# Ledger of designs, part 18: VH-VL binders against Cytochrome b561, DM13 and DOMON domain-containing protein At5g54830

Target 1, 109 residues: Cytochrome b561, DM13 and DOMON domain-containing protein At5g54830, of Arabidopsis thaliana (Mouse-ear cress) (q9ffu6r31to139)
Amino acid sequence: SSLIGHESEFKMLQHQLRGVFTVVDDCSFRVSRFDMLSGSEVHWWGAMSSDFDNMTNDGFVISDQKLNQTFKNSSFIVRLLGNVTWDKLGVVSVWDLPTASDFGHVLLS
Key: E = the ipSAE of ESMFold2; O = the ipSAE of OpenDDE; V2 = 0.75 times the mean of E and O plus 0.25 times the DockQ between their complexes.

## First folded at step 13 (VH-VL; framework fv_ciduvectamig_arm2)

Design N4 (from M1 with heavy chain S33H S57Y K58E, light chain Y52K; at its last look DockQ between E and O 0.06; V2 from the best seeds 0.00; counts 0 for: pae E 9.3 > 2, placed apart)
Fold by ESMFold2, look of step 13:
Structure N4 (fold): chain C 109 residues (1-109), chain A 121 residues (1-121), chain B 110 residues (1-110)
Amino acid sequence: as target 1 above (109 residues)
Amino acid sequence: QVQLQQSGPRLVRPSQTLSLTCAISGDSVSSNHAAWSWIRQSPSRGLEWLGYTYYRYEWYNRYAVSVKSRITVNPDTSRNQFTLQLNSVTPEDTALYYCARGYYYWAFDYWGQGTLVTVSS
Amino acid sequence: QSALTQPASVSGSPGQSITISCTGTSSDVGSYNYVSWYQQHPDKAPKVLLYKVSNQPSGVSSRFSGSKSGNTASLTISGLQAEDQADYHCSSYTRSSTLVFGGGTKLTVL
């Protein structure tokens, strides 16, 4: 994918979400210096655009890795679900599913 | 154009299980924009949210603390419906029961017709 | 006992504005902008008037408006009409991924 090596900082919106997002390969990304206060049911979320209706109606879970705790200065690799590819993603969000709330996101140019 | 149609018994004995069904038309129980709730109403308690089920790549359930030890809300994708099961009922569970769709920001934009359930010996 | 506090009743004359309050906690009304308001006429299911504090669904009169400050949300009805006589309920999403309702407010149009 032409996105491999893409790096950007999360846009913070809620829950002290901070960190650096890096596309590692066709099926994974890394987060570095990741901070987040725990939410209700928080998921790695993907959509084609950051428009709220698109994120809410057409967004989807992109990884089964858990976000059910507080993170402080954490670094780890996140694996995409098998049917998720970078060409389907314009946005990666840390998303609180029951409230349809964006804790913060990265735009994939 | 979404409609919710309720069915189920209206009289339940104490200690038994209350079971209600909500059939959905004009939407899917597995739609990724909605959550499906049961809500009850009585003169003494007003409206009381009981629980929901929803699908976002997998099924989730959440229940009100007051009933969580006794309640189950189950989706049925083949029939496009969802059910309420409330175990070990008492006369205090007598109420008008509604099913409802939670849409954007958990607003309940469509409601069933209501089923008055009486729990009595 | 309801989780959100509303006045039991309010009244007003045709043409007046009235406001109904809905007070919760920092774990519900104070946490998110997921507050909704419902109108319920006798023997009818509730009907949503506002969501996300102040947004109107299509087909709802612009006479209904909403706001929030701290742990208190408010519904304002301007230009009060006889058909507005009903029960009004607020709801909020909570940090526990649950929903709570207020006790309801009976509005009497004099």
Scores: ipSAE 0.010, ipTM 0.618, lowest interface PAE 9.3, mean pLDDT 87
Fold by OpenDDE, look of step 13:
Structure N4 (fold): chain C 109 residues (1-109), chain A 121 residues (1-121), chain B 110 residues (1-110)
Amino acid sequence: as target 1 above (109 residues)
Amino acid sequence: QVQLQQSGPRLVRPSQTLSLTCAISGDSVSSNHAAWSWIRQSPSRGLEWLGYTYYRYEWYNRYAVSVKSRITVNPDTSRNQFTLQLNSVTPEDTALYYCARGYYYWAFDYWGQGTLVTVSS
Amino acid sequence: QSALTQPASVSGSPGQSITISCTGTSSDVGSYNYVSWYQQHPDKAPKVLLYKVSNQPSGVSSRFSGSKSGNTASLTISGLQAEDQADYHCSSYTRSSTLVFGGGTKLTVL
């Protein structure tokens, strides 16, 4: 993927979400300096665009990792689900599913 | 401590617009945890969710397909309330209308007192 | 979307356990664990009994429990009491970011 090596900061929207997003390979990304206040049921979320209609209607879970805790300056690797590829993603979001809330996201070109 | 107080006309003529207001106390219409909904109930259709409005740094609305073309749910931050407008009503829109707060993973924990709205000539 | 399917009525004797089913589709009940149950007495607004399939809000009796398998959620009332006679409604979040209710179930305590 042409996205390999791509690095960007999360756009903060809610829950004091901060961090750096880095595409590692075709099936994983790194999160560093990750801060987040705990939500309800928080997931790594993917969609083609960050608009609300697309996020809620066409978005999907991209990892089996749940983010149901508070994070403080955390770093870790996130593996994409087997059926998820970078070409299907225009945005990666920290998404609280019960409230349909975007805590923060990165836009992928 | 959350209370919802409904107001609006109880009789509406066919083809006119049904309008109701739900005043909120003990919470904010722009809270980041709530979805403010309208629900109606009739013997023939049971409980029917109509739509909601909620604020997540922006205002969002969702409506039931059955009424999507005719419904508007609007927040009013200045008065801490939200409204229902249902256009082009027919007798089938006769029902007991509730406003409610969506919370606890979309469960409705607080309800208004209900407003029976009759559509009749 | 169409309403979730509930039995029109169920009945039981005091002390018994009864179960009310709520059947949806892969786009609602089958997609999420965001099923709620409500109790409604005559001339009263619905009262939430369970949220997220099996969680009880404060003040709700432990006699009410919930489960889900596939596209079907279930409400179980144990130790049935006369005061449990009411209508019961299920609801679910949907993949379209909407809510849907069941048709409701009338519970009669014999």
Scores: ipSAE 0.022, ipTM 0.743, lowest interface PAE 4.5, mean pLDDT 92
ESMFold2 (binder alone), look of step 13: mean pLDDT 92; pTM 0.944

Design N5 (from M4 with heavy chain K58T, light chain S31D; at its last look DockQ between E and O 0.58; V2 from the best seeds 0.00; counts 0 for: pae E 10.4 > 2)
Fold by OpenDDE, look of step 13:
Structure N5 (fold): chain C 109 residues (1-109), chain A 121 residues (1-121), chain B 110 residues (1-110)
Amino acid sequence: as target 1 above (109 residues)
Amino acid sequence: QVQLQQSGPRLVRPSQTLSLTCAISGDSVSSNSAAWSWIRQSPSRGLEWLGYTYYRSTWYNRYAVSVKSRITVNPDTSRNQFTLQLNSVTPEDTALYYCARGYRYWAFDYWGQGTLVTVSS
Amino acid sequence: QSALTQPASVSGSPGQSITISCTGTSSDVGDYNYVSWYQQHPDKAPKVLLYYVSNQPSGVSSRFSGSKSGNTASLTISGLQAEDQADYHCSSYTSSQTLVFGGGTKLTVL
C-alpha cells in the first residue's frame, strides 16, 4: 500500500482524544502519544468519508481491540481485521458505537 | 425531507397514562444516524428533554432523570413511528409535547407540530 | 440532570450585538462539544441555529455565531434585527448519554 509509512495526528473532537497515527504495514498501524478519556463502547472505526451519514451508515469496526479505558500517553500497534484493507478506508476514527460519536480521526484520502 | 407527525389525546386525567405517537416520513426509525426524542415545553420548566430511542445494531433508550421511573419511549419499525408513554401523570405534566429527531452532533433538526397535553380531572 | 443556566432575558437595539450565555457542568458542556442553539418564535417549534458549538446549518444567517469556554457556551447575535426577537435555547449532550436544555432566554429587540 502507498499508505505505508504515512503519519498524521488525530483530529481531536471529543474526550480529549489526541495522538499520532502511523501506518506500519498492510494490516496494522501504530498509535503513539495516545490520550483518550473513556467512553461507553469505543472502537477503531473505518469509513470512506468522515461525513456523519457515511460514518454511521457505512462505517465499520476495523479492529478487535476495544478502547474501553482511559489512555494516557499510550503507544501500541493495532491490527486490522482480516477483511479490512487500506483501500477500503478513507477515515480511521476512534468511534463510540452506542452514541455514534467520533472522538477523533485521521483522514487517509 | 423529514417530517414528523404527532397524534394522541390532548386531555389526560391525573394518575392515567399519557400516550403520544410520532409518525416518521423521509427517514427510518431504525436509522443508524438518528435519535428519536420526546421533548416537552412549559412556561415553568422551559424546554425539557424527556427521552429518546435509537438503533445502533441494537436498540438503546435513555430517559431524563425527572421522568425515568414513569416514561417509556418505544420504536415501531412496522409503522415507522415511535411512541411516548408517561405513567401516573399529574398536573405538572401539562405541557406542549414535541417529538424530534436528534441527528448530527445531537442537534434536533426536525420537530413535530407539537401536542398540547393537559392533565386535568 | 439539571438544566443549563441561561439568562432569563436580554435586550438590544437594532444593529447592536448581544451575547447569550449557557452554563453547564463538566458532565455536559464541559465534556462535549455537542452544544446546540435554537431559536423559537411564538407558536413555532424550535429551529436549530448552531450545532457543535459554532457550526451553522444551511440557511442560517452568519449573524449567529457560537463559542465555548470551560463549562459555558455562548451565542452571539450581531447586527440585531427586529426578526431576531424570540426565545433562544441551548442544549448539550451529557456524560450520562442524555440531553439537557437550558432555561431559555427571551430576546427583546428595542
Scores: ipSAE 0.422, ipTM 0.859, lowest interface PAE 1.8, mean pLDDT 94
Fold by ESMFold2, look of step 13:
Structure N5 (fold): chain C 109 residues (1-109), chain A 121 residues (1-121), chain B 110 residues (1-110)
Amino acid sequence: as target 1 above (109 residues)
Amino acid sequence: QVQLQQSGPRLVRPSQTLSLTCAISGDSVSSNSAAWSWIRQSPSRGLEWLGYTYYRSTWYNRYAVSVKSRITVNPDTSRNQFTLQLNSVTPEDTALYYCARGYRYWAFDYWGQGTLVTVSS
Amino acid sequence: QSALTQPASVSGSPGQSITISCTGTSSDVGDYNYVSWYQQHPDKAPKVLLYYVSNQPSGVSSRFSGSKSGNTASLTISGLQAEDQADYHCSSYTSSQTLVFGGGTKLTVL
């Protein structure tokens, strides 16, 4: 994917979210220097760029790895679900499912 | 067009349960993009959010701390409505009660007509 | 006591701009951008004017604008008109995943 090597900082919206997002390969990305206060049920969430204004309806879970704890200066690899590809993603968000809330995101297009 | 129609009694005696119903047309109570709230208004407290119910793969509820021990908000998908049940009411629960749709970014974009509930013997 | 502080009243003359403040804490206004504003005429349900601090729903006049700085959100009404005389409420979605309202502001058009 042409996105491999893409690097961006999360735009903070809530929960003190900070960190660097890096696309590692066709099925994974890295998060480094990650800070986040815990939420209720926090997921890696994705949408196409055209769906950004309606992420609740048109967004989707992109990884089984949940974010249900506090993170301080953490680094880790996130693996995309098997049916998720980079060409389907214009935005990656840290999303609290019960509140339909965007904690922060990166734009990929 | 989304419409919210409230129903329920306007007089409730102290220690009893206040029950109100909000019927929804033009949307679904199980909408993945909405949360269904009860809000009340009184001269002494202004607008006060009480709680919501919503569906995201399963049903969730959240309640205001001030009422969480006494409140239940229940969806009814077969009738496309949601209800408020507030137990052990006192005269301090006298208020104008609204149901409302919380839509994207937690704006309340549709409101019921309001039901003035008096708690008195 | 409401969770968010608004002035009890504000007044202005037709054609002026007025601003209504809504102040909370970092946990209820500062950290989030889920601030909304509502207009309420007597004996009517509230009507949303702004959401996400500054976004206008369809059908709402561009005379209503919003901003946020630190723990204070602001509603500005430009070109004040007689029909703007109403109560104005702010709300916010909080870090405890609840919704709170301000105490309300009565706007008098002189």
Scores: ipSAE 0.008, ipTM 0.620, lowest interface PAE 10.4, mean pLDDT 86
ESMFold2 (binder alone), look of step 13: mean pLDDT 93; pTM 0.944

Design N6 (from M4 with heavy chain Y103T, light chain S31D S96E; at its last look DockQ between E and O 0.33; V2 from the best seeds 0.00; counts 0 for: pae O 8.8 > 2)
Fold by ESMFold2, look of step 13:
Structure N6 (fold): chain C 109 residues (1-109), chain A 121 residues (1-121), chain B 110 residues (1-110)
Amino acid sequence: as target 1 above (109 residues)
Amino acid sequence: QVQLQQSGPRLVRPSQTLSLTCAISGDSVSSNSAAWSWIRQSPSRGLEWLGYTYYRSKWYNRYAVSVKSRITVNPDTSRNQFTLQLNSVTPEDTALYYCARGTRYWAFDYWGQGTLVTVSS
Amino acid sequence: QSALTQPASVSGSPGQSITISCTGTSSDVGDYNYVSWYQQHPDKAPKVLLYYVSNQPSGVSSRFSGSKSGNTASLTISGLQAEDQADYHCSSYTSEQTLVFGGGTKLTVL
């Protein structure tokens, strides 16, 4: 994917979310210096655009890694689910299900 | 525009199950942006959140620690409503019960009219 | 689960400004901005006045304003009116992924 090596900082919206997102390969990305206050049912979330309607109606879980904890200066690799490819993603968000809320995101292609 | 209409008994005997219903108009119980809560109010404890249910591709729920062993909140999409079941009630469960719609900011923007439930032998 | 502390009662005269406090901890009011305020008249359900500390829903008077400093949130009612006589409740999300309410404040308009 032409996105390999793409690096961006998360746009902070809620829960003091901070960090750096890097596309590693066709099936994974890295998160570095990641901070976040715990949420209720938090997932890695993908969508084509960051507007609320697209995120809520057409967004989807992109990894089975759980994010239901507090993170402080954490770094780790996130594996995409087998049916998820970079061409399906314009946005990667940290998303809280019960509130339908974007804690923060990065914009891709 | 959104309205929550409650129904259910006002008197329940100790050890029985309290059952209340909240009918929704102007929104869907399976709304992808709302969560549906039960909240009760008593002079001794004030307002107390009991739990919620919400739909995000599947049904989820969460309950307050104080009642989690006895509570169930069930959605009913065909009737566009959700119910409270509270098992093994005691007089301490006597309260004014509300259903409410939860927002993305953990606020309750629409409330039912309230149902005063007395638990007495 | 920690209770949010509100004064049991406050009073004021018409035209005055009054403030109602809601004190929690760093694990609720302090770190999270999910503070809401509700007005409740006798025999009525609560009505949301403010959410996310200071945001007003449509149709709520601008006389109601909110703020937060440290672990204490505040509701201010400017230009006090007779119809403001009611109970006021605060709420917050907690790090235990629960919701808590304050004990309530009875506002008397003299």
Scores: ipSAE 0.443, ipTM 0.851, lowest interface PAE 2.6, mean pLDDT 92
Fold by OpenDDE, look of step 13:
Structure N6 (fold): chain C 109 residues (1-109), chain A 121 residues (1-121), chain B 110 residues (1-110)
Amino acid sequence: as target 1 above (109 residues)
Amino acid sequence: QVQLQQSGPRLVRPSQTLSLTCAISGDSVSSNSAAWSWIRQSPSRGLEWLGYTYYRSKWYNRYAVSVKSRITVNPDTSRNQFTLQLNSVTPEDTALYYCARGTRYWAFDYWGQGTLVTVSS
Amino acid sequence: QSALTQPASVSGSPGQSITISCTGTSSDVGDYNYVSWYQQHPDKAPKVLLYYVSNQPSGVSSRFSGSKSGNTASLTISGLQAEDQADYHCSSYTSEQTLVFGGGTKLTVL
């Protein structure tokens, strides 16, 4: 993928979401300096575009890692689900499922 | 356009179960942008949130600690309504009960007409 | 979950500006912006005035504004009018995925 090595900061929207997103390889990305106040049921979320309708209706979970805690300057690797590839993602979001809320995201396209 | 219509008995004996129904019109109980809640109000306790149910690919329920052991909030998709069951009531459960729609910002924008429920022997 | 702390009562004269505070903890008001304010007239259900700290629903007067600092949210009513006499309630989402209300504030317009 041409995205390998791509690095960007999360756009903060809610819950003091901060961090740096780095594509590591074809199936994982790194998150560093990650801050987030706990939400309800928070997931790594993917969609082709960041508009609310697309995020809500066509978005999907991209990792089995749940983000159901407060994070403070955390760093870790996130592995994509087996059926998730970078070509299917225009946006990666920290997404609270019950409230359909985008805490913050990175644009990949 | 959203309307909530409450129904149920207004008098309940101690130790019995308080049951109320909230019929929804203009929205769906399984809406992905709503949280259907029960709230009660009394002079001594003010407004008190009791619990909610909502659907986000699956059903979620949460209850206030004060009533968690006694409360059940259930959706009914077939009738587009949701119910409140509060077991083992005492006079302290006497209150004006509201059903309400919570938004994704956890604000209640539509309320039922309220039901005064008295717990008395 | 403990109720949010509001003053029992506030008063003001027509035209004045008054503020009602709503104090919670880091587990509710402090951590989340899901703070709402409601106006309640006698024998009426509460009406939402503000959501998400400072957002106004359609149809709500611009005289009502909201803010938050630390664990305290505030409702400000400017240009106080007789019709503003009512009870005012705050609410907040919590880290336990629950909701909590304040004790309510009775506003008297003198």
Scores: ipSAE 0.020, ipTM 0.683, lowest interface PAE 7.4, mean pLDDT 92
ESMFold2 (binder alone), look of step 13: mean pLDDT 93; pTM 0.951
ESMFold2, look of step 14: ipSAE 0.230; ipTM 0.788
ESMFold2 (binder alone), look of step 14: mean pLDDT 93; pTM 0.951
OpenDDE, look of step 14: ipSAE 0.012; ipTM 0.680

## First folded at step 14 (VH-VL; framework fv_ciduvectamig_arm2)

Design P1 (from N6 with heavy chain A35S G102V; at its last look DockQ between E and O 0.60; V2 from the best seeds 0.00; counts 0 for: pae O 5.0 > 2)
Fold by ESMFold2, look of step 14:
Structure P1 (fold): chain C 109 residues (1-109), chain A 121 residues (1-121), chain B 110 residues (1-110)
Amino acid sequence: as target 1 above (109 residues)
Amino acid sequence: QVQLQQSGPRLVRPSQTLSLTCAISGDSVSSNSASWSWIRQSPSRGLEWLGYTYYRSKWYNRYAVSVKSRITVNPDTSRNQFTLQLNSVTPEDTALYYCARVTRYWAFDYWGQGTLVTVSS
Amino acid sequence: QSALTQPASVSGSPGQSITISCTGTSSDVGDYNYVSWYQQHPDKAPKVLLYYVSNQPSGVSSRFSGSKSGNTASLTISGLQAEDQADYHCSSYTSEQTLVFGGGTKLTVL
């Protein structure tokens, strides 16, 4: 994928989400210096665009990892689900299900 | 305008199951942006959140630790309502029970009229 | 014990401003902005006055305002009126994924 090596900082929206997102290969990304206050049912979330209707109605879980704890200056690798490819993603978000809320995201354009 | 209308028995014997219904108009119990909660109020404990249910591709729930072993909150999409089932009640479950909608901001923006349930006999 | 601490009662005269506090911990009031305030008249269900610390729902008077500093949220009622006599409750979301209420404050309009 042409996105390999793509690096950007999360846009913070809620829960003090901070960190750096890096595409590592066709099936994984790295998160570094990651901060987040805990949410309720928090997932790695993908969508084509960051607007509310697209995120809410057409967004989907992109990894098995849940983010239900508080994170402080954490670094880790995230594996995409087998049916998820970078060409299906315009945005990667940290998403809370019960509030239908974007804690923060990166744009992959 | 969203309205929540409660129904159910007002007297329940100890060890039985308390069952209350909350009918929704002006919104859907399966809304992608709301959660549906039961709350109770008593002089000794004030307002207590009991649990909520919500639909996000599938049904989820979360219950207060104090009642987790005895409570179920069930949605009914065909009737656009949700129910409270509280098993094995004791007189300490005597309270005014409310249903409420929970917003994306964790606020209870619409409440039912309340049902005073007495556990005795 | 309530998770959030409110004064048991407050009083004020018509036209005055009063403030009701709601104190929690960093894991609820301090770190999050999910504080809400409710007015409850006798024999009535609670009614939301404010959410997200300071946001007013449609149809709620601008006399009700909210703020937060540290672990304490505050509800201020300006231009106090007789119909403001009621119980007032705060609530918050917690890092334990629960919803909690304060003990309530009885407001008496003198």
Scores: ipSAE 0.385, ipTM 0.836, lowest interface PAE 3.0, mean pLDDT 91
Fold by OpenDDE, look of step 14:
Structure P1 (fold): chain C 109 residues (1-109), chain A 121 residues (1-121), chain B 110 residues (1-110)
Amino acid sequence: as target 1 above (109 residues)
Amino acid sequence: QVQLQQSGPRLVRPSQTLSLTCAISGDSVSSNSASWSWIRQSPSRGLEWLGYTYYRSKWYNRYAVSVKSRITVNPDTSRNQFTLQLNSVTPEDTALYYCARVTRYWAFDYWGQGTLVTVSS
Amino acid sequence: QSALTQPASVSGSPGQSITISCTGTSSDVGDYNYVSWYQQHPDKAPKVLLYYVSNQPSGVSSRFSGSKSGNTASLTISGLQAEDQADYHCSSYTSEQTLVFGGGTKLTVL
């Protein structure tokens, strides 16, 4: 993927979310200096666009990692689910499912 | 135009089960933008949240620690309602019970009319 | 989960500004902005005044405002009116994915 090596900071929207997003390979990305106040049930969320309707109706979970805790300056690798590829993602979001809330996201396009 | 209509017995004997129903109109019990809660109010305990249920690809339920072992909040999609069951009641469970809709910001924006439930022999 | 702490009662004269505090912990008010305020008149169900700390639903007077600092949320009522005499309740989401109410505050308009 042409996105390999792509690095950007998360746009913070809620819960003091901060961090750096880096595409590592075709099926994983790294987050560093990751801060987040815990939400309800928080997931790595993907969609083609960051607009609310698209993210809510057409978004999907992109990792089996749950983010149901407070993070402080954390760093880790996230693996995409087997059926998720970068070409299917225009935005990667930290998404609280019960509240349908975008805590922060990176734009890939 | 959301409306919540409560129904159920207003008198329950000790050790029996308190059962209430909240019928929803103007919204769906399986709405992806709402949660459905039960709250009770008494002079001694004020407002007390009891539990909620909501659907987000799956059903979620949580209960207050004070009643967790005795409470069940169940949705009924066929009738677009949700119910409260509180087992093994005591006089301490005497209260005005409300059902309410909870927004995505965890605020209670629509309330039922309230049901005074008295636990007495 | 223990109830949020509110003053039992507050009072003010018409036209004055009063503030009601709602103190929780880092597990509720401290770490979440899911704080809401409710007005309750006698024999009525509570009515939401504010959600997400300071947001007003449609139809709610601008005289009601909210803020949060640390583990304490605050409701401010400006230009106090006789109709504001009521009970006021705060609530918060918790780290246990539950909801909790405050003890309630009785507001008397003198």
Scores: ipSAE 0.018, ipTM 0.720, lowest interface PAE 5.0, mean pLDDT 92
ESMFold2 (binder alone), look of step 14: mean pLDDT 93; pTM 0.946

